# VH-VL binders against IMP cyclohydrolase (purO), part 7

Target 1, 198 residues: IMP cyclohydrolase (purO), of Methanopyrus kandleri (q8tz52)
Amino acid sequence: MYVGRFLLAGKLEDGTPIAVYGVCSRSFSDRRIEVREGAAFVVPEDPSYITENPYVTYTCARIVDEFLVLTNGAQTDPIADKLESGVPPREALVSVTFAMDYEHDEYNTPRISLITDGETFWLGRVAPEEVYFRVMKPKDGEGYLLSVYGEYAEVPSKPNMTLDREDPLECDPVPSFEHYVCSVIARHDGGRWSLEAR

## First folded at step 1 (VH-VL)

Design pa1L7 (framework fv_pabinafusp)
Fold by ESMFold2-Fast, scan of step 1:
Structure pa1L7 (fold): chain C 198 residues (1-198), chain A 119 residues (1-119), chain B 112 residues (1-112)
Amino acid sequence: as target 1 above (198 residues)
Amino acid sequence: EVQLVQSGAEVKKPGESLKISCKGSGYSFTSYWLGWVRQMPGKGLEWMGIIYPGDSDTTYSEKFKVQVTISADKSISTAYLQWSSLKASDTAMYYCARQGWGKYSFDYWGQGTLVTVSS
Amino acid sequence: DIVMTQTPLSLSVTPGQPASISCRSSQSLLHSDGKTYLHWYLQKPGQSPQLLIYKVSNRFSGVPDRFSGSGSGTDFTLKISRVEAEDVGVYYCMQSTHFPYTFGQGTKVEIK
């Protein structure tokens, strides 16, 4: 199945907090994620195609203090900046994601956003016909999957996947996603978030 | 395949400086803490400290804080353990090991570097 | 510092028989996050340590099912249901709940 962008968040069976931002795309398959300390960026594989268009090149992850921010677009930096200024997670997530609205591109692409401190997960989705924001508190093995398209294109009210494997990308239904391009996996280990590009 | 490869055995005299290395491969080097563990001849394991290679944040065991410096160069996926002035009591096998995500355990270990300090 | 005490310090086992190693901590290893960071390692003669069990009872990748861990608080046990020749070596428990991380003294296992 085709999902576009997705967010996956929760706790592995051993209790490790994790979150994933993944990119699936029919149109833009020549991209990768570049990780630098505390941040991750979606970039073209070939630097000569770098554009000022935030739908193609953007920050997808930032770590601010105890918080991890993952989103599918230009809202990542404003959300992280609000957290850095002491704005609470719910307010930072809702105010930025809603004010920026869905992408007014050819596809009216929904915005999806996640903040987490490893115990509490704040998820939001803004689309032309729907606006959803929820607070989630997963238990060991519980996962929350949110995508821009397909069967997971609604903020779940309860866990909608099981994190029964050490590698979250191998947990169903992720292996079934079509046109997978790249992802960033975040794990909370040693008292801090770590980012890994895939 | 996750692998940690350490530098070769060293034979030194008291007062000399030394820097040994541990190179990671097969994983994102900047995404995992890396620890150093000492084993004196015929003795058990002693934790020395850990480093997060992404920003070189370090935590030392108090016993080792004044004896050694732990550092990392993320551009070549290599961590270091360094002495400014070796003592005979530094004679030991030194292991580097990766700390697994969410587990705080050392899941992959280097082969060890034997350091011998004698007259 | 948390002191980790292993018993016995040495153990001779007849092949195919079970073995049990105890590890006691001077303080509770229950972290404020609700997890217990107690791990078991095996060091075979002339080799680097290898992880067997992490967080009390979780078997590391590739570790045979004859190894199991249990315990809580300050008392932990590593069990080998049937000891094989390749299990010879020194077993160490380690805590990583509090800094500094500390290891037990080790338990030497050999075949009779």
Scores: ipSAE 0.000, ipTM 0.491, lowest interface PAE 14.8, mean pLDDT 87

Design pa1P8 (framework fv_pabinafusp)
Fold by ESMFold2-Fast, scan of step 1:
Structure pa1P8 (fold): chain C 198 residues (1-198), chain A 122 residues (1-122), chain B 112 residues (1-112)
Amino acid sequence: as target 1 above (198 residues)
Amino acid sequence: EVQLVQSGAEVKKPGESLKISCKGSGYSFTSYWLGWVRQMPGKGLEWMGDIYPGDSDTTYSEKFKVQVTISADKSISTAYLQWSSLKASDTAMYYCAKDRTYGDYSFYFDYWGQGTLVTVSS
Amino acid sequence: DIVMTQTPLSLSVTPGQPASISCRSSQSLLHSDGKTYLHWYLQKPGQSPQLLIYKVSNRFSGVPDRFSGSGSGTDFTLKISRVEAEDVGVYYCMQSTHFPYTFGQGTKVEIK
């Protein structure tokens, strides 16, 4: 199953809030995620590509106060900036993701965005034929999966996966994703968010 | 409305320092790359470098990294291009230009400033 | 550095007639992400450049549909189906697949 980019959000069975941004790509497999001081970036695996193409990187994760922001593109920083300036999560997510619209590239790539404070999860998707935003409060073991392509390309109205493994990448259906490249896993441990590149 | 407003024309002598500016408005200044492009009289466009004002990360073309310094002051939504010692060969029109977005692997200039003409002569 | 070569260097066209400009890169502009970062700009006399086409074939907001871009790899074309007086200026292709980003030398379009 090919999904492109995906967001996974919810709580592990032990109650730990988690969120994941993942990259699957048929065309570009030479990517990795770099984590630095409360932020994560999708970057080329080969450092020479960073020098030759400094703009093939984007921020996929930001931590601002109690909030975690995960997105599949340029909306991460504007959303985080609004949160930093005191704009509430729903307003920050909806206003930025909608105003930036889907990517007007060859594939009209949808924008997917997530904000969470560990209890409440705000999830959105903007595509040519739909604009959908939802606020969710997952229970222990409940996961919400949203992708840009495939059978998960719709903001779920109820949990659509079970987070029954400590490693969220091992929870079905994630292992079935084709052309997996990299991800950032965020965990809410000890009152704060932490980021791990995979 | 997105607008980039550049400082006025400059007439300088070789060896003098100069700092020209580009002020952005109508968009989130810290969320988009801003580039500088040189156009020598009667010649084409040359990309000099750019800056991401959100964290002041800069990238330079090798040809220009010893010649100029690019900086930004995000508190006033202004980017700068600076020479420590001008040469006659720096005579050119200088444009600032906004990238559409930081991410999704794209880079192109969607909005341009009006240009700053720099003339360096004795 | 990637060399961008435009042909022709100048065009004189009668209003209403089509025009075609070619841009050739010294290396493939297909990025490893599957996208091609080739863009077209127009600089009208005495004005700043303005974006016409980005990523080969996408028209920028407000650009008339008489402008179209095509191509792949190393060969790209900008077409104007019916040239109008306001289309006079110098057209530049630009690549941003490889660092440093480079422009073609420009094609001057004039009305007869």
Scores: ipSAE 0.000, ipTM 0.454, lowest interface PAE 16.2, mean pLDDT 86

Design pa2E9 (from pa2P14, 13 letters changed; framework fv_pabinafusp)
Fold by ESMFold2-Fast, scan of step 1:
Structure pa2E9 (fold): chain C 198 residues (1-198), chain A 123 residues (1-123), chain B 112 residues (1-112)
Amino acid sequence: as target 1 above (198 residues)
Amino acid sequence: EVQLVQSGAEVKKPGESLKISCKGSGYSFTKYWLGWVRQMPGKGLEWMGDIYPGKSYTTYSEKFKVQVTISADKSISTAYLQWSSLKASDTAMYYCARSVYKYESGSYTIDYWGQGTLVTVSS
Amino acid sequence: DIVMTQTPLSLSVTPGQPASISCRSSQSLLHSDGKTYLHWYLQKPGQSPQLLIYEVSNRFSGVPDRFSGSGSGTDFTLKISRVEAEDVGVYYCMQSIQFPYTFGQGTKVEIK
């Protein structure tokens, strides 16, 4: 199944908070994720496109205090900046994602955004057909999956996947995604968030 | 509405320093690259470099790397192009322009342009 | 650096007639992602450049449908189906696949 970009969030069976931003692309498979200084960036795989500048891309992940921000676009940094300045998560997520609107490209690409402090998860999606935001508190083993396209292109009202494996990319339905390119996996160790590029 | 407003025309002598500005409005200033483009009198367009104001990352064309400094002050949504010592060959129209990266399509292009700042350097 | 070459350098068109401008790159502008990083800009007399077409064939916001772009690899074309007085100016192609970004030398379009 083709999903485009996706967000996966919840708690592993042992209670570990986890979140994933992943990229699947039919037309744009020459990409990878770089993790640097509490942030992650989607970058071209070909370094000749980036000669003297290490960053010609969008930020897909930011860690700010207790908060993790994951999004599929330019909304990541403004959301993180509002959190740094003390704006509450719901307001930061909703105001930025809605004001930036879906991307007015040839696909009318929806924006999907996630904030979490490891206990509470704020998920949002802005598309031409709808605007939807939800606050959730997953229990151990419960996951929430939201994608740009396909069967998971709706903010779930209840857990829609089970995080029954240590590697969230091995949890159904993630292995069935077509044209997988790259992802960033975030884990909370009880003290802070950490990021891993895949 | 996206707008880039540049500082006014400058007349300078060789050896003098100069700093020109470009103020962005109508968009999130720190989340887009802002570039500088030179157009010498009667000539075409030359890309000089750009800055990502949110983190002060800069890129320079090799030709311009030692000639100019690009900087930004995100508190007032303003980017700068600066010379420590002007030459007569720096006489040109200087444009600032915004660059955008489109995620799904993967494009990187210059979309909106400032009105230009004319710099004249003569003795 | 990638060199962008435009032909013709100047073009005089009767109002209502079509115009065609070619752009050739010294290297392919096709990325392994399947996208081609070629764009077209118009600079009207005394004004700043403005984006007309991005990624070969996509019209920018507010650009009339009489403008169209086509091409692949190293050879690209901008077409104006019916030239109007407001279309006078210098047209530039640009590549953004590699730094530094480079422009063609420009094609001047004038009404006869």
Scores: ipSAE 0.000, ipTM 0.445, lowest interface PAE 12.2, mean pLDDT 86

Design pa2G9 (from pa2P14, 14 letters changed; framework fv_pabinafusp)
Fold by ESMFold2-Fast, scan of step 1:
Structure pa2G9 (fold): chain C 198 residues (1-198), chain A 123 residues (1-123), chain B 112 residues (1-112)
Amino acid sequence: as target 1 above (198 residues)
Amino acid sequence: EVQLVQSGAEVKKPGESLKISCKGSGYSFTKYWLGWVRQMPGKGLEWMGDIYPGKSYTTYSEKFKVQVTISADKSISTAYLQWSSLKASDTAMYYCARKSYDLWTGYSPLDYWGQGTLVTVSS
Amino acid sequence: DIVMTQTPLSLSVTPGQPASISCRSSQSLLHSDGKTYLHWYLQKPGQSPQLLIYEVSNRFSGVPDRFSGSGSGTDFTLKISRVEAEDVGVYYCMQSIQFPYTFGQGTKVEIK
């Protein structure tokens, strides 16, 4: 199934908080994710494109204090900057994602955004047809999946996947996603978030 | 200000080779798929194939896969449609058209069209 | 290939009256992303085709609001609320959910 970009968040069965930002795309498959200290970037395979197009190059993950921020676009940095300045998570997520609105590209692509401190997950989506934000506290094994398109294009009101494998990309329905390009997996191990590019 | 400018009309004999062009301007040429559409005299539209110039990925309709070659030169923002050996049945108007900006889906419509290149093949 | 069938193949309309064109696909054009990849084009005499409506019901830039699209699954309609002289031409539906992209046979709209 084609979902476009997606966010996956929850707790593994052993209680480890996790979150994933993933990219699926036919047209822009020549991309990867680079992880640096406390941040991850979607970048083109060809470095000559790095500053040309925000749809190709953007920050998709930031770690600020206890918080992890994952989004599908240019809203990642403003959200993280608000958290760093002391703005509470819900206010940072809602104010930035709403103000930036859906992308005014040919598809009016929705913005999807996630903040988490490992216990509480703030998830939002802004699209032409709806604006929806929710605060969630997953139990062990519970996952929340939100995509730009398809069956998972609504902010879930209850867990909509089971995190029954150590690798979240192997948990149904993720293996069924078409045109997978890259992802960043975040794990909260002990006192901090860590990022892994896939 | 997106523009697709096609090469001029061609009159050819059966068996001759031909290469027609479509030059894009007013947008990032390497970021959009560009398709070719045939219209035989008095007939409807037939999609032939498309190319993503940034990587030279091509898609062909089975009907056209062995009959034509689609290519592009991104240094001059130009796409090409070429025949090694023309037939009288290739007489048609040929349009190039850009697929709308497709960030994620790949299923976009053709949004901006060139003016067309009339190809006449007769003995 | 997905077959696109238009009805009628031609119609003559008195200026100012409405016109309606139907398009049927041999299989559903609804994608798992929730979008339906059915588009409408107009080819005026001697001109290139131009995009009118994309994804069933969205007007392309500069297209007058007298044009509207509707439908779902396999059955689609293009309506012109008040036909004007400049609307003369051949209208085509097209699907872009599956390669090859396919067009209907076209509907020729003429003024009486």
Scores: ipSAE 0.000, ipTM 0.453, lowest interface PAE 15.0, mean pLDDT 86

Design pa2L11 (framework fv_pabinafusp)
Fold by ESMFold2-Fast, scan of step 1:
Structure pa2L11 (fold): chain C 198 residues (1-198), chain A 119 residues (1-119), chain B 112 residues (1-112)
Amino acid sequence: as target 1 above (198 residues)
Amino acid sequence: EVQLVQSGAEVKKPGESLKISCKGSGYSFTKYWLGWVRQMPGKGLEWMGDIYPGKSYTTYSEKFKVQVTISADKSISTAYLQWSSLKASDTAMYYCARFKGSYHAFDIWGQGTLVTVSS
Amino acid sequence: DIVMTQTPLSLSVTPGQPASISCRSSQSLLHSDGKTYLHWYLQKPGQSPQLLIYEVSNRFSGVPDRFSGSGSGTDFTLKISRVEAEDVGVYYCMQSIQFPYTFGQGTKVEIK
């Protein structure tokens, strides 16, 4: 299935909090994710083509204090900046994602945003037909999957996947995603977040 | 008893490679971040970076990122700090320390490894 | 980087008398979780550092109650109510709210 971009959040069977931001794209397959000092960036595979176009190059992950921020666009940095300034997660997520609105491109692409401290997960989506925000506290093995398109394009009210493998990208339905390009996997181990590009 | 035991003192020449070790015991080695701290002779403490051995995740201070490599072998509960090419300015005492996430602080420290790089 | 500044750089104390060490950070160490990520370590002569106080005021296991920490925001104090011979060494404050973790330059405590 084609999902576009996606957020995966929850806890592995061993209790490890995890979150994933992934990119699937028919149009932009020559991109990768680069991790630098508590942040992750979607960039062109060839570094010489890095641009200021936010649809091609943007921050997709930031670690701020105990918080991890994952989003599908330019809202990552403003959300992270609000958290750094002491704004609570709910307010940071809702105010920025709503104010940025869905992308007014050819597809009216929804904005999806996630904040987590490893126990609580704040997930939001802004689209032309809806604005939806939810807070979740997953149990061991419970996953929440939210995509831009397809059958996971609604903020889930309950866990909608099982995190039964150490590699969250191997947990169904992720292996079935069409046109997978890249992702960043975040894990909360020993009291803090770490990022891994895939 | 939670304990970190480091390898012995080293005397090296500039340009030589070196790998020092820190062995944890008395706790679940794979469940704690383990940091490396440098202390130049007569100077204070500098955090270099750390590793989560269970998954080999590393974090580096920008100052040290290209100077050293941090690694671990969880099968023997040992972390490593490695230089490909030593400089005289690397002369220092090197400590490993366990990060206690619930305190947000280093709670247990190794005895230190003195590294001397001269002539 | 967050800069940690300690004062004084050295103290000479008569046994049984109190000692006080200050630590100032270049920006607030108050976290959004309500905790302040400031810690104190002691390095005795020829020994590795040891944790004394974590998160401003919490004594680490085995640390005598003559040690106390206080402060908020950017200004912190470590107090020893009655200095004993075993308390000599260099005291360091540390912040862990932001990478890179940084330490103060140290305060040397000696017996007169």
Scores: ipSAE 0.005, ipTM 0.514, lowest interface PAE 13.2, mean pLDDT 88

Design pa2L8 (framework fv_pabinafusp)
Fold by ESMFold2-Fast, scan of step 1:
Structure pa2L8 (fold): chain C 198 residues (1-198), chain A 119 residues (1-119), chain B 112 residues (1-112)
Amino acid sequence: as target 1 above (198 residues)
Amino acid sequence: EVQLVQSGAEVKKPGESLKISCKGSGYSFTKYWLGWVRQMPGKGLEWMGDIYPGKSYTTYSEKFKVQVTISADKSISTAYLQWSSLKASDTAMYYCARVYRSGSPFDYWGQGTLVTVSS
Amino acid sequence: DIVMTQTPLSLSVTPGQPASISCRSSQSLLHSDGKTYLHWYLQKPGQSPQLLIYEVSNRFSGVPDRFSGSGSGTDFTLKISRVEAEDVGVYYCMQSIQFPYTFGQGTKVEIK
């Protein structure tokens, strides 16, 4: 199934908090994720290729104090900056994602945003016809999947996947996603967040 | 009991590469972070970075990020600190030390590896 | 970076007398989890550092009860109720609330 960009959040069966931001694309497959200290960026796979489409190149992950921020666009940095300034997670996520609105590109692409401290997960989506934000506290093995398109394009009210494997990309339905390009996997293990590009 | 055993003293010239080691025993090596701390002659302690061997996650002090590489081989319970090109300013005692989680203290320390860089 | 400042830089103590070392941080070390991430280490001459006190006031395994830690926020104290010959060395405070982890400059304790 085709989902576009997706966010996966929850706890593995051993209690490890995890979150994933993934990119699937029919038309823009020349991208990768570059991880640096405390941040991850979606960038062109060929560094010599320049594009004027801002949806393709952006910060997709930031770690600020105990918080992890994952989004599908330019809202990542403003959300992280508010958290760094002491703004509580719900206020940071809702105010920025709503104010930036869905992308007024040719696809009217929805914005999806996640903040987590490893115990509480704040998830939101802003689209042309709907705005929805939710606070969730997953139990061990419970996952929440939110995508830009397809069957998972609604902020879930309850867990909608099981994190029954150590590698979250191997948990159903993720292996069924079409046109997978890249992802960043975040784990809260050993008492801190870490980022891994895939 | 818990032990961290470091490799022996090194005498190097500027521009040479070096890799020193820290072997853990008496505990589950993959369940703890292992940090590296520098002490220049007659000076205090500086944290360089750490690694979680179970998943190879690393954290670096910004000052040391370009200067060194931290790695680990969990099959032999050993962590490494590596320089591609040594400078005279790298002359120091280097300690490895175990950390349980973010915020935890360095609870057990290796004996130190003295690195002297001179020509 | 959080700056850790120790006072005094050195002190000479008559055996059996008390000693006190202060540590100040440039920012609060209290975490939202309710813990304060301030630790004390001792480096004896020619030896590696060893953990004495963690999270302000908790004595590490094997550390004699003559060592105690106290403080909150940005101001911390390490006390030795009766200094013995084996306590000679350099004492360091350290914060681990944020990266990079930083140490105080050290306090040298000597016997008179």
Scores: ipSAE 0.000, ipTM 0.444, lowest interface PAE 19.9, mean pLDDT 87

Design pa2P14 (framework fv_pabinafusp)
Fold by ESMFold2-Fast, scan of step 1:
Structure pa2P14 (fold): chain C 198 residues (1-198), chain A 123 residues (1-123), chain B 112 residues (1-112)
Amino acid sequence: as target 1 above (198 residues)
Amino acid sequence: EVQLVQSGAEVKKPGESLKISCKGSGYSFTKYWLGWVRQMPGKGLEWMGDIYPGKSYTTYSEKFKVQVTISADKSISTAYLQWSSLKASDTAMYYCTTDYYGSKEFPYGMDVWGQGTLVTVSS
Amino acid sequence: DIVMTQTPLSLSVTPGQPASISCRSSQSLLHSDGKTYLHWYLQKPGQSPQLLIYEVSNRFSGVPDRFSGSGSGTDFTLKISRVEAEDVGVYYCMQSIQFPYTFGQGTKVEIK
């Protein structure tokens, strides 16, 4: 199945909080994620396209204090900046994602955004016909999956996947996603978030 | 498998209304853009517009924006192309299409096609 | 609108011989994502169009390897290395970088 970009959030069976931002796209198959301390960026594999096409690159992950922010676009940095300034997560997520609205490109691409402190997960989606934000507290093994397109293009009201494998990318339905390109996996090791590019 | 099945041929008089259909099956109908293409007798292909059925977003070619209405009923996985008042110049084969196998962000156009609906408008 | 111009408009080919069709766009089809949104379709007599080549040079599922696409910017070519009877039909280039999507006039391929 084709999902475009996706957010996956929850707790592994052993209680470890995790979150994933992933990119599936044939049109952007030459992209990768670059992790730097406290942040992750979607970048073209060819450096010349970074120079010529600045709109292809964006921050997809930020760590601010106890919070992790994952999004599919330019809203990542403004959300993280609000958290850094002491704005509560619900307000930071809703105000920024809603104000930036869906992308007014040819496909009216929805914005999807996630904030988590490892116990509470704030998930939102803004599209032309729908604005929806949800606060969730997953139990061990419970996952929440939200994508831009496809079967998971609706903010779930309850867990919609089981995180029964150590590698969240191996948990159903993720292995069925078509045209997988890259992802960032975030794990909370009890003291802080860590980021891993895939 | 992914399939688009269109309604049968129509013979109409100028001034009459018409609504033709395209039923999708074998995929999540509401998650993919569905487009319409016109081919006048002996002529080439013209893209008319498309619809995203899950959200009812539509795009129209400027040439067709006033002439037709594109809609969809997601409960029966069916899209429609409609004329309020037909003209002889509307005589053509009409195809529905979807970009099922392409990228949703930037599809490569049209990779699944219906069998076509022939519309003949004559006095 | 982006105008797509094909040459020739028709060609007759002896079976087993190669064929070449050109397509020119009124502006570049290169997107900011680095991809070029130029595709080729074949319409066999009495049938719906079918996707042959997408994004300049990629063969769609089930398309024989005797079909190849090439080009960049505004100039594109579709080649058939060895034309067979089943290849008879009208070939169209199409751009999907900008709405409205536009097709070339079509090139009719016939067997001599």
Scores: ipSAE 0.000, ipTM 0.445, lowest interface PAE 14.6, mean pLDDT 86

Design vo1E5 (framework fv_vorsetuzumab)
Fold by ESMFold2-Fast, scan of step 1:
Structure vo1E5 (fold): chain C 198 residues (1-198), chain A 126 residues (1-126), chain B 111 residues (1-111)
Amino acid sequence: as target 1 above (198 residues)
Amino acid sequence: QVQLVQSGAEVKKPGASVKVSCKASGYTFTSYYMNWVRQAPGQGLKWMGWINPYTGKPTYADAFKGRVTMTRDTSISTAYMELSRLRSDDTAVYYCARGVKYEYSSGTRYYGMDVWGQGTTVTVSS
Amino acid sequence: DIVMTQSPDSLAVSLGERATINCRASQSVSTSGYSYMHWYQQKPGQPPKLLIYWASTRESGVPDRFSGSGSGTDFTLTISSLQAEDVAVYYCQQYYSTPYTFGQGTKVEIK
């Protein structure tokens, strides 16, 4: 199934909080994720293209204090900056994601955003047909999957996947996603978030 | 806390150059464009240009093209604006301000200049 | 270059009364549902402070008495009940295209 971008959030069976931002794309398959200094960036595989076209990169992950921010676009940094300034997670997530609205491109691409402190997860989606935000507290093994398109293009009211494998990318339905390009996996180990590019 | 800290006030003679620094902290330096804006005494705001700190590529307003150079040093999260061949009408407060982000699917988005430096007063006098 | 024109140049309003500032762009600064228009507040001796982005979205921490409206070429900043701390110069700014341009400013004073 084609999902576009996706967010996966929850707790592994051993209680480890995790979150994933993933990219599936037919049009921009020459991408990778670069992790630097508590942040992750979606960038072209060809470095020369970055100079030619500055429009092709964005921050997809930020770590600020106890908080992790994952989004599918330019809202990542303003959300993280508000958290760093002491703005509460719900206000930071809702105000920025709503203000930036869905992308008015050929596909009316929804914006999806996540904040988590490892116990509480704030998840939102802004699309032409709806604006929806939810706060959730997953139990061990519970996952929440939100995508831009497809069967998971709706903020879930309850866990909609099981995190029954150590690698969240191997948990169903993630292996079934078409045109997978790259992802960043965040784990909360030893009191801190860590980021891994895939 | 997100902050931009600029270098101190400068007094220059006509024909000299001035280089103002802007040190960023509390955010990912390469993820936001750095704008430079000046304000002459009792006047409004005038955009001078910006630099993409990820690529190092600047864009200048035509009024300053040929006299302004914008650079950055990512190792110390610092942006620089150098204005050469100073004239008395270059007397102004010079601000750096955080602005533009990259966006993969829809191009560059400009969220506004939400964080500003304290300003650097440059006085050009004989 | 897009020229931004504000009206009035100065405005005296009594405490608790409404202040309205207009901004006109020489060409549309809106496309595909977005209006690339910001409003800033500047107090003497301070840098500008962002109040409103995308024409109508209030920046976090900005009191709800401040509101923005408009699209295309005509935009308005409204302060519904002026407080003493609102005495400042207000600027509109387009970021639709470079060079980014500001209005000339509107000075808001207490009557």
Scores: ipSAE 0.000, ipTM 0.435, lowest interface PAE 11.7, mean pLDDT 85

